# Ledger of designs, part 34: VH-VL binders against Diadenylate cyclase (dacZ)

Target 1, 269 residues: Diadenylate cyclase (dacZ), of Haloferax volcanii (d4gzm5)
Amino acid sequence: MAALSELLGDLVADVDGLFLFTPSSSHYEQFAETDVPTVVIAPENTVEAETFVELPLQFQNVKDRIRFGVEGAMEQSIVEAGDTIACNVGTFGGDPDSLVRVRVEENMRSGIYDLFANSRADPGVIRDVFEVAIELGKKGQKGEPVGALFIVGDAGKVMNKSRPLSYNPFEKSHVYVGDPIVNVMLKEFSRLDGAFVISDSGKIVSAYRYLEPSAEGVDIPKGLGARHMAGGAITRDTNATAIVLSESDGLVRAFKGGKMILEIDPEAY
Below, E stands for the ipSAE of ESMFold2; O stands for the ipSAE of OpenDDE; V2 stands for 0.75 times the mean of E and O plus 0.25 times the DockQ between their complexes.

## First folded at step 15 (VH-VL; framework fv_satralizumab)

Design T76 (from T53 with heavy chain T58E K65Q G66D; at its last look DockQ between E and O 0.43; V2 from the best seeds 0.58)
Fold by ESMFold2, look of step 15:
Structure T76 (fold): chain C 269 residues (1-269), chain A 120 residues (1-120), chain B 107 residues (1-107)
Amino acid sequence: as target 1 above (269 residues)
Amino acid sequence: QVQLQESGPGLVKPSETLSLTCAVSGYSISSGYYWSWVRQPPGEGLEWIGFIYRSGSERYNPSLQDRVTISRDNSKNTLYLQMNSLRAEDTAVYYCARLWGDFEYYFDYWGEGTLVTVSS
Amino acid sequence: DIQMTQSPSSLSASVGDSVTITCQASQDISNYLNWYQQKPGKAPELLIYYASNLETGVPSRFSGSGSGTDFTFTISSLEAEDAATYYCQQYDNLPLTFGQGTKVEIE
């Protein structure tokens, strides 16, 4: 009968790496001295790990953290498809408390890192807009489900390919996404028609924009509404990212290059 | 009047780390613009190294990103470049420049440049 | 990466001549193209942005045109001080990339 330590060793046997998800400093110190390459996966490198992968968004779902953390490691050439890794991840909060053996698959490349890398826009601006959309999807506006359409980046071209639906309340302002007060304003105005246009640096350029490009021939998943169609079309014709909150299903979707790249359930985020 | 001035070692050895400083006067580096490093090997064209967004976030040329770090010190109004693992091909004039970013992306103010020679 | 190809690599012309330099992008960059002048021993200076807009203080003899993949830069009446190397630069996406340069000499 095998000893318990010998059976637990099988979980980490023959792995190409050990991934520690958001470890504390003390936890990191306990595991970082193994013979297996060790990588820290977290929103920020608080433990000052030598090998670190930043999660592109603040994922709460364990499966998503593992998948997208592994994708980040693939983008940094830390692992490659076919590798097997042990992922130490927290399921109840706090330090990582579970081990998951994962085979790295090529289909883990969703393109999420390309949203940030293939854009002129400040990656922090894209993250800030996602956060607003996610919070709006969770809370709604005054308790009611709401839709929203945010176009991030390449604002000059986006403005040229759109027309106003109403007076732009941001015309003479110099306010930026990420400011808590501005984020509240964005949520408040999301009940109204049209798109928000946000510049590469996060300036709120306009609200109430009607996006003129036709969605004809844009690769958009079946059954998605007008906001998704408009977002898809504008990203085909510009270098912008579209972040769309659906009123009907409550999901947040991102489009780049005329294609849907990411779909997030705010409740599972 | 916005002025940029690079400084640093003129001669460095292979495998060492290059550290350059760009002193900015006449404008706050924490306001409004992106701040960039660009280099030019002798007799060659220009190569963008990277920049810092208004927010302080950084973006790098993929060809160099594994070896470079750009940072700033807002209290000293100073931009920095650190390049590790120097090679002979890193010999170049290094410029700091202000980048009008957001809608358009162009370099409107440049430093005088500083020649860095990597030789053993 | 978006590659920028300039033509010619060098040219020589007399004062008063019209000079044209071309720049070709490896993909459609709309109007996201700038032109710079670099005199020997000096940093580059912006002349034109957004394909055709002159920067403040740039003489009107300089002009730019084109969109998409093909762009031209023209000096309508060459002056002695225009002896320099000229670069195009795209900003449709990152990394920002420059053409190889065109050296303009006065005969």
Scores: ipSAE 0.637, ipTM 0.834, lowest interface PAE 1.5, mean pLDDT 86
Fold by OpenDDE, look of step 15:
Structure T76 (fold): chain C 269 residues (1-269), chain A 120 residues (1-120), chain B 107 residues (1-107)
Amino acid sequence: as target 1 above (269 residues)
Amino acid sequence: QVQLQESGPGLVKPSETLSLTCAVSGYSISSGYYWSWVRQPPGEGLEWIGFIYRSGSERYNPSLQDRVTISRDNSKNTLYLQMNSLRAEDTAVYYCARLWGDFEYYFDYWGEGTLVTVSS
Amino acid sequence: DIQMTQSPSSLSASVGDSVTITCQASQDISNYLNWYQQKPGKAPELLIYYASNLETGVPSRFSGSGSGTDFTFTISSLEAEDAATYYCQQYDNLPLTFGQGTKVEIE
């Protein structure tokens, strides 16, 4: 009869690294010097870890938190596909109280980490817009698929590189994405052509904007429509992030720096 | 009126960690704006260190990112700066400032600053 | 990073004179530029935001102009109290960066 500790030892056997999620100083000190590389994944590096991955957002779901952290680590070349890691995470608050063995796969590089990290705009705002796009992708509007284009951040420059297609319903309003009522409005207005322009702090600046930057030199996969081209082009010429929902295939894509950084099926999210 | 007040150790040894606090009054730090740290070496220009978003996420100057942590306590209406592995070149007046972070990014309110000297 | 270069590094002028300071960005920053005044032993104070907007409470003798890479800060009629170091600051992209400063002395 095997001892429980021996059985649980299998969870950490032959791992390439230990990921500590939001550890306290005391917890970190206990685990910082192990026989495997230790990575701290947290909103802040309060424990002065040598290897640190920032969590720019809070995730309530432990699985999502782990995936996000792993992706961040991949982006920093801390781990790569094929590696096996032990993740020490907190499930019930406080110090990490759970252990999850994870084999890093290439598909864990979804682009979501890059979407939220290193942006001019508030990552929380990007998240909120992204969630609107995801929900819109799942449900459509009144049962019909809809396309949408959201430009988040660097709103001043975006506005200067665009023109109005119609009356801006937000012209005299000071409303912010993330508000449930505002989100409903965004979904409703998504039926109309043009892009939404959202400020760094989440203010809805405009709807129905035609983006005017040239698509020349934009690195967008073949087969993608005008919304994607516009989103890619505007992010090339600004410090904005573009989030695109495709009416045709129902996928959500994101662009930064003129490149597609993310493609997600809303149904799988 | 909005007021910011920095506080710190004044003197820190090389390789040690700097901890600064910024007490904010006249405005709740959780209500809006970004909150930032800026430093100025004696007789030199200004260097942005980083700021904290409304969401609580942080952005840092890449030159300092690996050594700096900005945090806040909403209940205390206080901003914090932690900087690790201090060097002589980190000697500076450290300012906390309120940053308008929407369309424009300008610092409209500043603390008086606190001098931090890194010396053995 | 976007580098901001101010000129001159220092100048001396008399009360009543017009003073001009320039700031050049290493790349096009549109109008995303602010100007600050810093007096000795004091924190900087915002004077101009978005290249040409005067901050509330700032005297009208202060002005800013320019776009793209070249910006100008002007004091139309210098007063004794204007002795200070002036800084430009860009916010087109992070990190936020400042010019090296221009020290204005009163003769």
Scores: ipSAE 0.631, ipTM 0.844, lowest interface PAE 0.9, mean pLDDT 92
ESMFold2 (binder alone), look of step 15: mean pLDDT 92; pTM 0.935

## First folded at step 16 (VH-VL; framework fv_satralizumab)

Design T77 (from T55 with heavy chain S57R; at its last look DockQ between E and O 0.28; V2 from the best seeds 0.00; counts 0 for: pae E 4.7 > 2)
Fold by ESMFold2, look of step 16:
Structure T77 (fold): chain C 269 residues (1-269), chain A 121 residues (1-121), chain B 107 residues (1-107)
Amino acid sequence: as target 1 above (269 residues)
Amino acid sequence: QVQLQESGPGLVKPSETLSLTCAVSGYSISSGYYWSWVRQPPGEGLEWIGFIYRSGRTRYNPSLKGRVTISRDNSKNTLYLQMNSLRAEDTAVYYCAREYSESWPYYFDYWGEGTLVTVSS
Amino acid sequence: DIQMTQSPSSLSASVGDSVTITCQASQDISNYLNWYQQKPGKAPELLIYDASNLETGVPSRFSGSGSGTDFTFTISSLEAEDAATYYCQQYDNLPLTFGQGTKVEIE
């Protein structure tokens, strides 16, 4: 039977790049000598590839993995809109076993990769806060709609640019988002006014924070409420990410650098 | 005891490529999080060049982007710096350093002894 | 880029004197500031992290303070071994940046 590398060569003719998702060392070595630009997309560069895009999130399906990896490559100028790439990805675990031909489109530049990969906070922390916010959006607190404001990362600066609304129940606490017990605590305290402040590593630094920066001049979609404006403003003045659950429309939104990056409907998630 | 030691050519020509190594002993580089290169022109201050993170992700000083590549070889416990299109202003002592932190670059808790690189024709 | 400006660029003082160096950031960096000492021909060595915390093994005559944009570094009773160049370094944002340095000489 023909060698796998020979068959792949025919299938990937006329592509601008070959993306290998989480390859083994032996799999990567089969393609390292090819004349097609080869990119490794993985959680860690264990194969020590010359061109590497970090995949900091775990994705349930192939389509989402490909889209996230392609956006990461675009953000690093490895590919550009108009390019055609071959994505070698695993569907059954182990080495990549499937090939998907993808045309890179400008609408893939959503800012989502930057939010997770280039944020001050650990990508897993940002994901864990999103999951709490999404669960709150689905279920509410005791069955009632609730709003919430989570400020993730750069906690020292955020604390200095805010003031307490009440006593901080997390003072001297060493609890982290992502822990199931802590996630329950966050949901219980979401009924209360103010922002949660969460460190780069996911430590719950405070609840009940009033964010002092003015939203004047922050580029926020018209019609969004005070939590969105406060979140936008604090992310302009710090290196934090704001994750906001709207009580009125139930959507979860993220802000970075004073701009809205992401909007998720919890019911569609 | 963690120890870092830079090595490479002491004299290089303009427009050529600089290649430096940083041998790490007493600690596995794959157990660390951020590994940086920093340079210091003779008689001048310090300039951060860039880092390589545990995942393999790199970031570079924008003033040097396009000319610099930081890499590693975990099996040899070694970090590398490659700098292209050398010019006289690249003359400096080059240090490798470990950054203390698991989440964000912080402070440099271990430094190599430094190696002087002179760029001249 | 965050610019870090140290003052003075050099100073000369006698053993036993109190010495103060200032570092100013071009924007609010909270307490995300470290201080290093560098002896001639040697690599820098961390003295103070997070503006005011002494690194392990650093003598108590060294101290730091400040937050936001204005920071100070003080040697309360100068010793001969303190002749060196001192650098502040911010880690609020990339690129990591250092002050231009302050050379301290013993008279």
Scores: ipSAE 0.265, ipTM 0.723, lowest interface PAE 4.7, mean pLDDT 85
Fold by OpenDDE, look of step 16:
Structure T77 (fold): chain C 269 residues (1-269), chain A 121 residues (1-121), chain B 107 residues (1-107)
Amino acid sequence: as target 1 above (269 residues)
Amino acid sequence: QVQLQESGPGLVKPSETLSLTCAVSGYSISSGYYWSWVRQPPGEGLEWIGFIYRSGRTRYNPSLKGRVTISRDNSKNTLYLQMNSLRAEDTAVYYCAREYSESWPYYFDYWGEGTLVTVSS
Amino acid sequence: DIQMTQSPSSLSASVGDSVTITCQASQDISNYLNWYQQKPGKAPELLIYDASNLETGVPSRFSGSGSGTDFTFTISSLEAEDAATYYCQQYDNLPLTFGQGTKVEIE
């Protein structure tokens, strides 16, 4: 009778590297010197790993966490398409308790890692805005679909490339996205025209902004509305991230560098 | 008043790892702003090393990204800088600084006194 | 990276003189520029932010102007205490970058 460990050994057989997700120091020390290169993927390099990939977001879904980390590793040229890696991840909290064998594919380079890890804005702020947009997409306003445009990061430049459509209710306020009360406010103001401008740190800088950059040359899928064009255009000309909730199809999309990077169905989220 | 105080080994050998600390007082590092490290070689200009966000997310100068780790301990209100594989060119005064980022514009409003790090055999 | 070039690298002037320093960015950085003063053995101190705004507590003899790629820092009437090295710094894009500095000496 074969030992279980022998059978599961196939998971780590002939791998090109070991990815440790958010290991403790003790866990890292245990796995730091293996016959394969070890990569630490975590919010911070607290274990002083030689090879490190930043994980700027918290993921509840282990699969998403792994994909995000792998993409980060790809961007740093730690791994490339065709490589096989063993991922040691934590599923139930604490030290990694799970092992996943992954074949790196080119399609894992989705751009999502760049969207968060290389954004000017705090990744947490971008995430918070996504959550607002997703929630708004699910519930609408008073049960009716609503569209919204959020421009996150590089707020100064964004403000310079926009004009006010109305009085800015946040002009003298110091409120931040992610605050439950503020999130409610954002949802309430979403019915009005214009974009929200949010700073790198999450401060609501303005509402009701008309974005002035030309949409010419922006790589946006055909059929998308004015909010998408504006979001794409502003991200072309700034280091901001645009998050768009479509009133027509109810989807949430993210733009960076003049391109659509992400599309999410709030109902499936 | 916000105060920052750097501390380090003063002398480090080539190829070794530099570890610096920045004790912050008068403001909680978890409450806001970007916390940066900047260095200045003797008689030269200033080089931004990187900073850490409220969320703990870090950004580094690409020239140093492969060798630098910035971290923090909120409970101690302390920032850390780790730099690997030191070279003679890494000899500099190292500053920790707070970058005002609550609203536009952004600027460094508080600096430590700096700590000299000499890389020599 | 955005390169910041200051001119001159050094200058000497007398008390009461007007001093002008220029900073040129390698690309358009709008008004996202700060000016710092650094005295020997000290950390830099913010003087001007957003190209033209005087930091609180800074004497009015200090001023800044410019936008895009060309910026100017001026001391209208130099005082002995102004002997220092001055730096421009852009925050338009990461990495944050500084000019090489201008050393101001008092004759």
Scores: ipSAE 0.089, ipTM 0.663, lowest interface PAE 3.8, mean pLDDT 91
ESMFold2 (binder alone), look of step 16: mean pLDDT 91; pTM 0.928

Design T78 (from T55 with heavy chain S57R, light chain S30D D50Y; at its last look DockQ between E and O 0.53; V2 from the best seeds 0.00; counts 0 for: pae O 4.2 > 2)
Fold by OpenDDE, look of step 16:
Structure T78 (fold): chain C 269 residues (1-269), chain A 121 residues (1-121), chain B 107 residues (1-107)
Amino acid sequence: as target 1 above (269 residues)
Amino acid sequence: QVQLQESGPGLVKPSETLSLTCAVSGYSISSGYYWSWVRQPPGEGLEWIGFIYRSGRTRYNPSLKGRVTISRDNSKNTLYLQMNSLRAEDTAVYYCAREYSESWPYYFDYWGEGTLVTVSS
Amino acid sequence: DIQMTQSPSSLSASVGDSVTITCQASQDIDNYLNWYQQKPGKAPELLIYYASNLETGVPSRFSGSGSGTDFTFTISSLEAEDAATYYCQQYDNLPLTFGQGTKVEIE
């Protein structure tokens, strides 16, 4: 009869590295001296790990957390496609309680890590805007599909590269995305044309902005509408992130650096 | 009035870890703004180290990213800087500063007095 | 990284003189530039933000201009208390970067 530990040993056999997700100091110390390189993936390097990957977002889904961390590691050239890693993650909170063997693949470079980790804007703000867009995509407005364009971060430059289509209802307001009341407002104002401009910290800077950058040279998939083009173009010329809800297909897309980085189906989210 | 006060060991040996604190008064660090660390070697210019967001997320200067950790304790209204593997070139006055971020534009509006850190054997 | 180059590195002028410092960015940073004054043994203090806006409480003899890559900081009439090192700082992109500084001495 084989010992369980022997059977599970296959999970860590011949791995190129160990990824510890958000370990406590005590947990880290237990795994710091292994026969493989140890990488800590966490919001902060509180355990003073030699190799660290920032995890700027909280993930409820362990799979998503791992993928995000792995991508971060890839971006830092800690691992590359073809490597096999053991991921020690917490599924139920606290210290890691789960072990996942992962073969690193090139397609794990989705751009999502860069979207959150290297954006000027607070990653929480970007996430909050996504949540608004996703919710809006699911429910629509009064049962009808709606499109929306959110430009997050680098608000000053974005404002300089845009013009008002109408009176800015947020001009004298100090409201932030993520606030339930504000989110409702955003949804209501999404019925109107133009982009929302949101600061790095999540302040709603403006509604009803027409983005003026040329769409020339923007790498946007064919078939996407004006909102996507505008979002792509503005992100080409700024450090902002564009989040677009498509009225036509109901999908949420993110742009950065003039490229589409993410596509999400709100119904599958 | 917002006040920042840095504190640290003054002297650190090469290869050791630097730990600095910044006590903030007059404003809650959890309420907003980007809280930054900036250093200045003696007789030299200013180098941005990094900052921490309201969410607790941090951004670092790539030149230092592998060695620096910025953290905070909201209950103590205190910022922290940790820098590993210190070298002689890390000798500098270290400042904590508030970067105005409530609206565009951004700028450093409040600074601590700075604390000198000397890296020497 | 965006490099900020100040000129000159140092200058000496008399009280009442007009002093001009330039800052050049390695790329277009629009107006995302601040100017700081640092006196010996002190932390920097904000003088000008967003290229040309005078910080509250700062004397009107201080001014800033420019956009894109070329910026100018001016003291219209130098006072003895203005002896300091001045820094430009960009916030167009991370990492935040400063010029090397300009030391202003009073003759």
Scores: ipSAE 0.047, ipTM 0.650, lowest interface PAE 4.2, mean pLDDT 91
Fold by ESMFold2, look of step 16:
Structure T78 (fold): chain C 269 residues (1-269), chain A 121 residues (1-121), chain B 107 residues (1-107)
Amino acid sequence: as target 1 above (269 residues)
Amino acid sequence: QVQLQESGPGLVKPSETLSLTCAVSGYSISSGYYWSWVRQPPGEGLEWIGFIYRSGRTRYNPSLKGRVTISRDNSKNTLYLQMNSLRAEDTAVYYCAREYSESWPYYFDYWGEGTLVTVSS
Amino acid sequence: DIQMTQSPSSLSASVGDSVTITCQASQDIDNYLNWYQQKPGKAPELLIYYASNLETGVPSRFSGSGSGTDFTFTISSLEAEDAATYYCQQYDNLPLTFGQGTKVEIE
């Protein structure tokens, strides 16, 4: 254990930072006393690291995981373009087993980290909605593929720029995304065209909202349907995030500012 | 009836750390509202310091980021504010407030009575 | 940051007068504006939310209007207890910001 920490210390001594991706406590402790700024990148700060970047989405591809973690560190001013960092990542479900040196470049800002960190909505709310959409994409509703449109944040503008398709089953309730029982309710009501509107705090404000599709001023990949165009358009016109589950391909996509910024295959999640 | 009460030192020296508490009664701080700190220099306007979500995550006014930490203890139903590297400009009445943000619209519906903090050598 | 500019900074008026305060946002905030009253020695109190909605228990002499960037707050018949400082506050985006305040005095 002592030999390992000394060996890796030499390999990383000339970098501006050491990024440990999802380390165990014992793994983290081997590097916690190094002179190199050490950052933990993980879903939760279980090792109680002084410097921590949340990794709310797990990427199987190591390159994408590194990019997400680096973008998060850039947003927190832990690193800057021009820095060289050492990324200690795992290729399987264990402790990090690989070391990758990365030069931080400005083009690593994709907007994905900003979606969670710089949205007005609680980042945990955005993650909770993604988890509902991903589970719907994996399992469908009673085994059938479904589509869904979730609009997260800026609920006041979204409600004012939309109209009801049907009576709102959530009108008299005070329920929040992330509660398992509430997630079942969301899945039950997901089949109808129209959007769920979810507040910054995670309250389900409405279901069955009609959002006008629009291609004008919206940067959406070709071949995506009405839900995607409606989600794109509302994020052009508000500060909300749109999370769209496609019935036809099962993919989950996120839109911000009229642009698609994230695409997730639920089966790879 | 929701009630908020701030407490802390009235006089603090420059470069020290300010620590304030906000005792909340009549409502659980772990429920679906935001809990904010707002300050007001004597004779001047209001400045939002930041808030804490129900989840425990925080957002801060960029003008104060790096100097401020908002936290809570759900078992004591208490909010906390820490502010480092105090300056004379930090002299103000400090309020805690509940922000109605469970849905839209947002507003501060309950305020503490405020506590004056003077930063002076 | 969204800058909120109130006008006037202060005013004096007599009981029974109509008083108007304006608030201008540096960008379009739709109706995401609140008005607060702060009496001397007290914390602010919400009067109006979403630009024009009166909070429960607020007297009908208070009103708000406007959208986008230009907002107006009116006291239709000033009463002695209305001597206070009034603040607008936007909640369209973070950081939450307040106008600099308008002090209303009774002549």
Scores: ipSAE 0.341, ipTM 0.688, lowest interface PAE 4.1, mean pLDDT 84
ESMFold2 (binder alone), look of step 16: mean pLDDT 91; pTM 0.925

